VHH binders against Sulfurtransferase TUM1 (TUM1). Designs and how they scored, part 21

Target 1, 304 residues: Sulfurtransferase TUM1 (TUM1), of Saccharomyces cerevisiae (q08686)
Amino acid sequence: MPLFDLISPKAFVKLVASEKVHRIVPVDATWYLPSWKLDNKVDFLTKPRIPNSIFFDIDAISDKKSPYPHMFPTKKVFDDAMSNLGVQKDDILVVYDRVGNFSSPRCAWTLGVMGHPKVYLLNNFNQYREFKYPLDSSKVAAFSPYPKSHYESSESFQDKEIVDYEEMFQLVKSGELAKKFNAFDARSLGRFEGTEPEPRSDIPSGHIPGTQPLPYGSLLDPETKTYPEAGEAIHATLEKALKDFHCTLDPSKPTICSCGTGVSGVIIKTALELAGVPNVRLYDGSWTEWVLKSGPEWIAENRD
Below, E stands for the ipSAE of ESMFold2; O stands for the ipSAE of OpenDDE; V2 stands for 0.75 times the mean of E and O plus 0.25 times the DockQ between their complexes.

## First folded at step 11 (VHH; framework vhh_6fv0_2)

Design v3 (from t2 with D108E; at its last look DockQ between E and O 0.83; V2 from the best seeds 0.82)
Fold by OpenDDE, look of step 11:
Structure v3 (fold): chain B 304 residues (1-304), chain A 120 residues (1-120)
Amino acid sequence: as target 1 above (304 residues)
Amino acid sequence: QVQLQESGGGLVQPGGSLRLSCAASGFTFSTYWMYWVRQAPEKGLEWVSTISSGGSETYYKDSVKGRFTVSRDNAKNTLYLQMNSLKPEDAAQYYCAAGFEDYWQFSEYRGQGTQVTVSS
């Protein structure tokens, strides 16, 4: 049922040692905030990585016709990228990032939505390094050690996984969003309330009317950025977060997650699903698309 | 020039209290997330607490929850850490760090630190 499964570093190492049928392909999906002034491509090529890793560029593997960043890729873009990386349909993909469950959930989700059969989310690379598990410290010149393949996605779960702008806007306009959905925003509370600036200076902060704040940091270990692995633990974490931010979750309602550009929204989506919350979707365009397409009358502040 | 200067460390008995300060200059303090990290002898750097740019979010290491309180005064460009009920295991060099978003490991700036010693 889930599009991907969580895997601990220890379990991953065991998987690599024991799997004899399928190729295990680690997927570096590192993406950095622009403000960090880091280069994820350079880091992949030059810094220690999980052996046999490929690089999945969430900026490149997106809808390039969209004026908004990190939009879900077309089938062609996705298939071409996967083919260029030499991915096979029967590969076991294990997704990680150098930040820690930051962009890797988005990648894993993307792979899952496009129907890749076996996807894991490593929980997470920080712990993997901490435990001194094997790393390849060689410098490489390519984003994949594998020959090109002919990858073709056969399924798409976009309809059940993604909420587009039109649907979101209609829900907001009609007032149905808050009535019929749990709608959560993964951005910082300050950005949600409009008291902190957006990373992008040309758009205001605030939130979509009818949404609730659920900062992604509240659902990860604040030090290691791991998900709680036990179902009871993640549920407790979610309950605490909801309480702390004075939010409500009605389990009888479907849930819509959002963020700035569709990246961290998947962090909280993943946590919610791990906690057993059903029917969780992502508003892909998230705040950036919302602000750029909607008038100022559709920007809420504080807890309005 | 960016500067983070910690102060307020010292020697206290177990159960005592200290209030650390971090004076920031040379950057727009109010736009940065701030972190407290610490390093005990022969141990690695460990995270202690995080506070968002506006102070609306705070996070703590489990071992310090209920005892430590992070706060900030953006008007004064100052970060604080109130440490109560100090334990021997809290002894360390404490550093303030500044960065973007809730990822302390990617801090851009870090101070020279202030020593906290807890001994009877």
Scores: ipSAE 0.906, ipTM 0.952, lowest interface PAE 0.5, mean pLDDT 96
Fold by ESMFold2, look of step 11:
Structure v3 (fold): chain B 304 residues (1-304), chain A 120 residues (1-120)
Amino acid sequence: as target 1 above (304 residues)
Amino acid sequence: QVQLQESGGGLVQPGGSLRLSCAASGFTFSTYWMYWVRQAPEKGLEWVSTISSGGSETYYKDSVKGRFTVSRDNAKNTLYLQMNSLKPEDAAQYYCAAGFEDYWQFSEYRGQGTQVTVSS
């Protein structure tokens, strides 16, 4: 029972044409790295979008009590945001982003963890545009074309999906992370090894002890930024990435993914789940939380 | 002022080789991911290759994989593209660009380009 499914641009267009009962709501979940110096809100309002899109603001729809970015939202924050966007529980949500499977996996995952019944991840908007499927090029002034709703999430899969700092720290301290888990870091190899700087100057590079590097770009097509098809293609892609980065995956072990702030970690989590890897969780606070809470003695470099 | 200056373009026969350079100044080169992109006449920009800020990751368009090699020298603030086994379809204006992560379309800086012509 996956929390969301991938859908190709062609299959999405067919779904729109064939679905007669439920509203299909495309969700622009674009988030840009701060270093890209782009404005996702302005882009939603002024640039072409899939018709009838709403804008899911990953920065705003997060735990507002945490000092760390992108922490998983509380029920109240999530329900208020979905209500303000006019989302209904029986809507079919189809999540995309303007970057190419960058932030949209995080959004699709968030929707699924909070129990939204039908969620797709579009694989991907770049290909949707390349195939010249319909776009709405109008300028708009609102982040949703729908009236407010009364959205109430009634279940959450956080315990199955998220590792928090306390659990992660105990796994590292006890040595269990290295021994009993497949632990992957989606950040670039140089940041993982400590040989290239983090984007944020107050954060040293390095990695959580017991993690292995699996840079998220290695699991997507380097040109189209699409996930491979399930079956042989994703297995071949994963096998190559594991070989290229000298890491191992034991299918009998549970898996934890991390990254810088909990966004790109879902990119590799999604690829692993597409490949049939069970029991994959995200360490939501990721490298930023780890470094700021744990301090320098808990930073590993190179491959150890 | 930021400058990206490509060089090393020229005329080459099919099957030949060429080495492009991109000299960078005005920014901290070693913290930027670098890209090669190209544009044939009447065509849009086409991604060719990406290299991470320290050089630990490289990515290539399928049609150039095995023929082109991207590299960088952070001490010299220079990006390179070694192009072997050149084909007529590789003829284009080649640009270097600088940004973050493997998303060349959000590059912050782009050079003026150097022309590669592949013909007999």
Scores: ipSAE 0.732, ipTM 0.883, lowest interface PAE 1.4, mean pLDDT 93
ESMFold2 (binder alone), look of step 11: mean pLDDT 85; pTM 0.862

Design v4 (from t2 with F106Y; at its last look DockQ between E and O 0.73; V2 from the best seeds 0.78)
Fold by ESMFold2, look of step 11:
Structure v4 (fold): chain B 304 residues (1-304), chain A 120 residues (1-120)
Amino acid sequence: as target 1 above (304 residues)
Amino acid sequence: QVQLQESGGGLVQPGGSLRLSCAASGFTFSTYWMYWVRQAPEKGLEWVSTISSGGSETYYKDSVKGRFTVSRDNAKNTLYLQMNSLKPEDAAQYYCAAGFEDYWQYSDYRGQGTQVTVSS
């Protein structure tokens, strides 16, 4: 069973109107690139949101002991955050972000990996607004309208979903990543090739040896930032992206996705899974962890 | 002082062609993603095309795909839009804009625009 499902804005509005047993909780998981100079917390409090939304802070809900950004949260960090937001296990969670399928796939995935039973990814908030569905335009002072709960996650699928640095390094060092895996990097092509700078000045551009470029924007509609509907549209989008970036996908091999810090890699992981690709894992530490731990010998450039 | 100056607009018949240019100064052009956006009377801004800072990724609104081509010359700090097979619905004020990644709405800079008129 998938960890979460897509839901269209129209289907979401129908769900809200018809669901009478379980609380439906929209989840604003907005995260912005630092270069955009936007404040996701201020935006949640002051800009229109789906009625009854809570705010899931991807920066805060992360492993606090790691020096790397966005590392998967510990059970304690996750459970405390969900409790403070007032989430209950039988809530139907509908995750969105203000950018459009940018950070919300990471949030939906995190919820599913930690075993939340019913998670949807809204495809997407931009379309929800374009179709003029209901918004709450009030200013609020809190990140949740619900009283604190006692959330306890009971499952973790981390072993099936995450590749850590040690495994990734061994795969690269042995040459097995290139030979035995489909390995994709969701960062822009210029960052992958080493021809554009990384957003952090202390991080060189380039890529993990054995990975192939699959920029996350190529798997979404370029105007709406939506995932294609299931079936032929998903497959056509994937095949076009693979062709455009000269990538191969061998269905007999397992797949690993990466990016800059483990957020946008879930965008392409989701698209691959929608297309029926099995056994897709995320290298959570991604380029930032790789470069800082491995050093310059392990940086590839252009098309290796 | 940052400047984006569009040029190359004008009057053309349906089916005709125009080439827009956008001259950039006051910032490091080669590190910015560039966009073309347009605005028809009584309409909001409408995204047309995006090109990555190195030119390796290009994206187009569906209605212009196959007819318009975005390109850039980083040595000349210039962005281009080749518009072929122009239709009346393409008539608009065209702006270039600069920012990061394929998210034109978060752009840092936008030019003053150049008018494209398509007359039957």
Scores: ipSAE 0.698, ipTM 0.877, lowest interface PAE 1.6, mean pLDDT 92
Fold by OpenDDE, look of step 11:
Structure v4 (fold): chain B 304 residues (1-304), chain A 120 residues (1-120)
Amino acid sequence: as target 1 above (304 residues)
Amino acid sequence: QVQLQESGGGLVQPGGSLRLSCAASGFTFSTYWMYWVRQAPEKGLEWVSTISSGGSETYYKDSVKGRFTVSRDNAKNTLYLQMNSLKPEDAAQYYCAAGFEDYWQYSDYRGQGTQVTVSS
């Protein structure tokens, strides 16, 4: 049922040692905030990585016709990218990022939505490194050690996984969003309330009317950035977060997650699903698309 | 030039209190997440606390919850850590760090630190 499964570093190492049928392909999906002024491609090529890793560029593997960043890729873009990386349909993909459950959930989700059969989310590279598990410190010149393949996605779960702008806007305009959905925003509370600036200086902070704040940091270990692995633990974490931010979750309602550009929204989506919350979707365009397409009358502040 | 300068460390007895300060300059303090990290002798750097740019979010290491309080004054470009009920295991060099997001390991700036010693 889940699009991907969580895997601990220890379990991952065991998997690599024991799997004899399928190729295990680590997927570096590292993405950095522009403000960090880091280069994820250079880091992949030059810094220690999980052996046999490929690089999944969430900027490149997106809808290029969209003016908004990190929009879900077309089938062609996705298939071409996967083919160029030499991915096979029967590969076990283990997704990670150097930051720690920052962009890797988005990648894992993307792979899952496009129907890749076996996807894991490493929980997470920080712990993997901390435990001194094997790293390849060699410098490489390519984003994949594998020959090109013919990858063709056969399924798409976009309809059940993604909320587009039109649907989101209609829900907001009609007032149905808050009435019929749990709608959560993964951005910082300050950004949500409009008291902190957006990373992108040309758009205001605030929130979509009818949404609630659920900062992604509240659902990860603040030190290691791991998900709680036990179902009871993640549920407790979620309950605490909801309480701390004075939010409500009605289990009888479907849930919509959002963020700035569709990246961290998947962090909280993943946590919610791990906690057993059903029917969780992502508003892909998230705040960036919302602000750029909607008038100022559709920007809420504080807890309005 | 970016500068983070910690102060307020010292020697205290178990159960004592200290208030650390971190004076920031050379960057737009109010737009950065701030972190407290510490390093004890022969141990690695460990995270202690995080506060969002506007102070609306705070996070703490489990071992310091209820005892430590992080705060900030953006008008004064200063980060604080109130440490109560100090324990021997809290002894360390304490550093303040600044970053753009809730990932303390990816801080852009870090101070020189202030020493906290807890001994009877």
Scores: ipSAE 0.891, ipTM 0.948, lowest interface PAE 0.5, mean pLDDT 96
ESMFold2 (binder alone), look of step 11: mean pLDDT 84; pTM 0.854

Design v5 (from t2 with K65E; at its last look DockQ between E and O 0.68; V2 from the best seeds 0.74)
Fold by OpenDDE, look of step 11:
Structure v5 (fold): chain B 304 residues (1-304), chain A 120 residues (1-120)
Amino acid sequence: as target 1 above (304 residues)
Amino acid sequence: QVQLQESGGGLVQPGGSLRLSCAASGFTFSTYWMYWVRQAPEKGLEWVSTISSGGSETYYKDSVEGRFTVSRDNAKNTLYLQMNSLKPEDAAQYYCAAGFEDYWQFSDYRGQGTQVTVSS
C-alpha cells in the first residue's frame, strides 16, 4: 500500500495516451536549495514543462506556523493550495521536478500522506527530456491551467509517516534511537561528518547522534538519477550504499529518515521502501530543526 | 566570469594513463559539485564521474570504475581525473562541469574540453 508509485517516462506517455476516465495532471514540484539562487517559480513559468503541468510549491505548501522550512502542511493550507491549482480528487497526479528526483519525492509523499488516491512519481524528468517526449515551451502566467476546484483531503497518514522533534529528541536523549531504529541521514557525507558546510550559513553541519549517513545520491542512478525499477536492483543498490558508507540496516527495526529540511530524506525513504524496507518514517524537521532546537551538545561529528 | 579550463588530454596507447585537470575561476569552487563528462565522436554526452563539494563523495560510471579516480583541490580551485588502464572506448572529448548538488545534468558551467585519444 504505497503512498505513490513510480512511473517511467515511457509508461507515463502511454498513460497519457490511453487514460480515458481520469484526468492526468503533471505536477512540477521543482525546488532549489537557497544557496543555488535559482527560482523554481520562474522556471515553471518560462522553461519547458510537461504539458498541462501545475506547480506545487513545497515552500508555500507547508506549515506556516513553523519557523522551520518545508514542514508538513496543515490540512487547510494543503486543501487551499490544491483547490487553487484546480486539482480534483479523482485526478491522477504525476509528480516530477526539473532537478531529477530531488524534491519530487517530497511532493509525491506529501500528496500521499494527505490521502490523494492516485499519485505517481515520474522516474524521472531528466529521462523524459532525454527521450524527447512532449514538452510545452510556452511561457505561462499561472501555476495551473485549470480552473479552481474544491479540494478536500479526507485522510491523513501523518502519524504513520512522520516523526516529530519531540519524539526524535527523546529517542536521542535516551539512547534508544540507535538501539531501536535504523536512522539515516540523506545529506552529503561531508555535511553529515561536519566537514562540509550547510547550504544555510547560519547553522553548523554535523549529524544527529545515533544516525548513519546514507547520502541520497547513493541510492539513485548516478547518471540518470532514476530509481532502479527492479526490486532486485534497488536492493542491490541499497546494499552497496550501506557497505560503501559502513552503515547497517536491521530489517527488524523501524527506520527513520532525515536530511536538511525534510526534502532529500524522502528520496532515501522512497528507495528504502522500494527495496522492501518496512516501517520507514521521516523526521520532518530534520537537521535544521534539530540544530536550532537542540543546542550544540546534541551535534555529533564524523562518525560519532 | 565563470571559467572552466580542462587540460591534460593527449594521445596514449591502450593501457596507458592520463591525468586531466580542470582549472576553475569566477565562482566559489568549493561550494560546487564537480563532474567529468565526455563525448565521443557521433555519440552523445555521457557522464563519467562526480565529486561532492568537499570531496567526501565520489561516483563513477561503471565502465570506468576502478580505473578512473576523481579528486579536487579546493585551495587551488582545481578538479582532477586520473585515468589509468585507458581503453579505446575511453577516447573522447572530456569536459569538467560544475553544478549544485549531485545532479550533473543540471550543471551550470562546463569547460571547452580536452581531447583524449587512445590508439595503438
Scores: ipSAE 0.815, ipTM 0.914, lowest interface PAE 0.6, mean pLDDT 95
Fold by ESMFold2, look of step 11:
Structure v5 (fold): chain B 304 residues (1-304), chain A 120 residues (1-120)
Amino acid sequence: as target 1 above (304 residues)
Amino acid sequence: QVQLQESGGGLVQPGGSLRLSCAASGFTFSTYWMYWVRQAPEKGLEWVSTISSGGSETYYKDSVEGRFTVSRDNAKNTLYLQMNSLKPEDAAQYYCAAGFEDYWQFSDYRGQGTQVTVSS
């Protein structure tokens, strides 16, 4: 069962015009790579946004007990954040980001895992702007235009959606990851192979043994950064990417996606699920947690 | 300090070929993703191709895929674009740019461009 659905810019504008019962709340979930040297909070406050947007801060809405970035938030952190943003359970949330299907899949997924009933991923804000749909260009001082609410998540699908470090390490150590799973890494091929640096200078490149490279860019339109929305088109895109990167996908096996810190891994998780791949989970800690906890003997390089 | 200098543009007949070069200096070329973008007189900047920092990934605008080939030589700090089967719609000022990942619009550096003209 999908935790969220895609919505095109045209369908979104039609939804805004036709929905009379539930509030529609666009969610700016922009997160930038550190190397881009951009400020997502400043951009939300000062640059055009979809009218009535709130800002979902992926850096802040994370597990504060973990030393690793972007770890899935606790119920308390999540509920407090949603309350402070003024979100109500019956709101229709429409998630976007300023990069183009980069961090917004992670946000839409987080909302769905925590049980929010109606979540859309806008496919995508770049196309929304290209089509000249309405924007709010005002400068604001707050991350939400709504008064504080009393949000209480009552569901969590974390067990079905997340692999933690201990499970991942056991799968690698036993050899079962390679044998019994489809395991994909969304990072660029050079970072996967160990031939190009990680964006963080203190993290070596390479990959988790038993994973296959499936760079997230290969599953999006290279110009628009959109997901193919027709089922036939996403199947063709996936088939081409698997061939190009010499990967295999056995639909009878469970699937684990990873990346640098658990953000871009949701890009490929979403594409796989759109293509009908069942049982897809995210290794939330991803490469950063793996390297820092496991050490250099557990770093693979090149291709197997 | 930082410099990206394109060359290799010129006048070509439809169906012809050109090879563009982009010489880079003042930054660590091998750590940057590189892009080719172009601008026709009545248009904004248009993405053409991307190549990863080690050359392991390449991406192309649909209308040029199969006709254009991006490559790089990190020992020479040089980016290339081989353009074959040129069409009138390819006529533009071509720029190279440097940044991270396949997001040319967030690039740190951009060159001054080289003109490609296709006669009809």
Scores: ipSAE 0.712, ipTM 0.879, lowest interface PAE 1.6, mean pLDDT 93
ESMFold2 (binder alone), look of step 11: mean pLDDT 84; pTM 0.846

Design v6 (from t2 with T31R; at its last look DockQ between E and O 0.90; V2 from the best seeds 0.00; counts 0 for: pae E 2.7 > 2)
Fold by ESMFold2, look of step 11:
Structure v6 (fold): chain B 304 residues (1-304), chain A 120 residues (1-120)
Amino acid sequence: as target 1 above (304 residues)
Amino acid sequence: QVQLQESGGGLVQPGGSLRLSCAASGFTFSRYWMYWVRQAPEKGLEWVSTISSGGSETYYKDSVKGRFTVSRDNAKNTLYLQMNSLKPEDAAQYYCAAGFEDYWQFSDYRGQGTQVTVSS
């Protein structure tokens, strides 16, 4: 049973028109790279949004005790955030972002891992706007139109969904990551190979030994940033990406995805799961945690 | 000061070829993803192609895939677009732009463009 489902803009509009029992709550999960010099909170308050949206702040809804960005939130952090946004357990959540399948997969995944029963990922907001579906263009002063609720997550699928640093390090040190897993890195190929710099000047480029490059852009439509929706198209897209980046995918092996900070890795995790790949987990700390905790002897370059 | 200067535009017949260049200065070219975008009269900007900072990834709008090839020479701080099998619909002002990742709409810099005209 998937933690969330993909929904097209057309199907979303039909859902809104037909659903009579449960609230449908669109979730703006926009996160921008720091280098883009944009403000996601200001954009939520001042730019058009899907009517009745709440704002899910990926930076804020994270483990507050970790020094690394975007680490998976504790139960308390998550429950407090959902309560403050007025989310109820029986709400149908429909997650989007203003970039287009960039940060919204991470949010949809987080909601599912924490056990929210009904989560959709909109495929995607760019297409929703292109098709001229309804938007609320009013300026607002709050990140939710709903009164505070009493949200309490009761289930967590973290053990099935997340690889932590210690597990990842042991797999690399033992050589088992390369031998027993399909391990993919969603970062650009040049960052993976060590031939292009990381966006942060204090972080060297390279990759975790035993991972294969699968840049997230290769699994989305390059213009619309949409996932393929037809099963044949999903498989064709994945096969082409694996060929282009000289990667192997053994269906009998478990799969681990990573990226820079645990956001874009969910983009490829989602594509793999849509293609029917089982047992896909995310190394949440990803490249940033790896390089800062492990140091230079554990950095690979080019292909290994 | 940052400068992006496109060149190589001109008049070409349908089925013909052109090679556009974009000379960059005033920033570290090799750290930036580069884009080609175009604008036809009374139209908005339209994405054409993307190339990663080291050239390892390239992406194309469907309507130009197989006909256009983006490339870069980081030693010369120059971006290129080879355009083959040109169609009337390709006629536009072509701009190069620089930014991060494959999201051209968040680019930091854009040139003044070079005109491509396709006619019999």
Scores: ipSAE 0.498, ipTM 0.798, lowest interface PAE 2.7, mean pLDDT 91
Fold by OpenDDE, look of step 11:
Structure v6 (fold): chain B 304 residues (1-304), chain A 120 residues (1-120)
Amino acid sequence: as target 1 above (304 residues)
Amino acid sequence: QVQLQESGGGLVQPGGSLRLSCAASGFTFSRYWMYWVRQAPEKGLEWVSTISSGGSETYYKDSVKGRFTVSRDNAKNTLYLQMNSLKPEDAAQYYCAAGFEDYWQFSDYRGQGTQVTVSS
């Protein structure tokens, strides 16, 4: 059973109109690349948003004890954040971002891993706006319109969903990663091959030995940034991407996704799951942790 | 100062071809993703094509696939758009833009554009 479900803008509007039992809470999980010099908090407070939205800060709701960004939050951090936002366990959460399936998958995944019962990923806010569905253009001073709650996660799927550094390193060191897993990197092909620079100047580009490139842009509509909604369509998209990047996917093997910091890796993880690929996990620390913890001998370039 | 200068537009017959160029200066061209966007009269800005910083990834609007080809020469700080089999619907002011990652709507820079007209 998936941790969250995809929902189209049209279906979302219908859901809002028809749901009478559960509260529907849109979740703005917008995160911007630092290079864009945008402020996701300011945008939430001042720009049009889906009515009754809360703001889920993937920077704040992370393991702050980790030196690496966007690491999966502790239960306490997560529960406190959800409580402060006034989220209830029986809420239907509908996650979106202002970029378009960029950080929203990560948020939806996080919510799912922490066992929230009903989570949707809006596919997506760009289309929602394009279709001129209702927006709240008022300026707000808080990240939630709801009173604080007592949110307590009761379930965690971290073990089945997350690969940590130690496990990843052992797989690479032993040579088992490529042999026993499908391992994909969501970063740009240039970064993967080591021909393009990382966003961080203190980190070299390249890739984890045994991984294959699967740029996240190849699995989304390049214009709307939506996932293909039809099962056949997403499968075709995946097959095309695999072919285009000369990659292989063995359906008999478990799959590990990674990226720079654990955000876009969830984009491709979601696509793979939508395409019916089973047993997909995320190497959360991804390239940033790998490079900072591993020696240069563990950095591959090109298609090595 | 950052500058993007488009050229190569003009008047063509349906089925004709044009090659647009975008000369970039004032920033490290090779670090940026580049985009082609266009705006027809009384229409909004629409995305046409994207190319990654090194050129290893390219993406196209469905309506231009098979007809348009984006490329770049980082040594010359130049972006190109080869447009073949042009249609009246392709008529627009074409702009090049620069940004990070495959999100043209968050481009940092955009040129003044070059006009493409396709006669009926």
Scores: ipSAE 0.873, ipTM 0.935, lowest interface PAE 0.6, mean pLDDT 96
ESMFold2 (binder alone), look of step 11: mean pLDDT 85; pTM 0.860

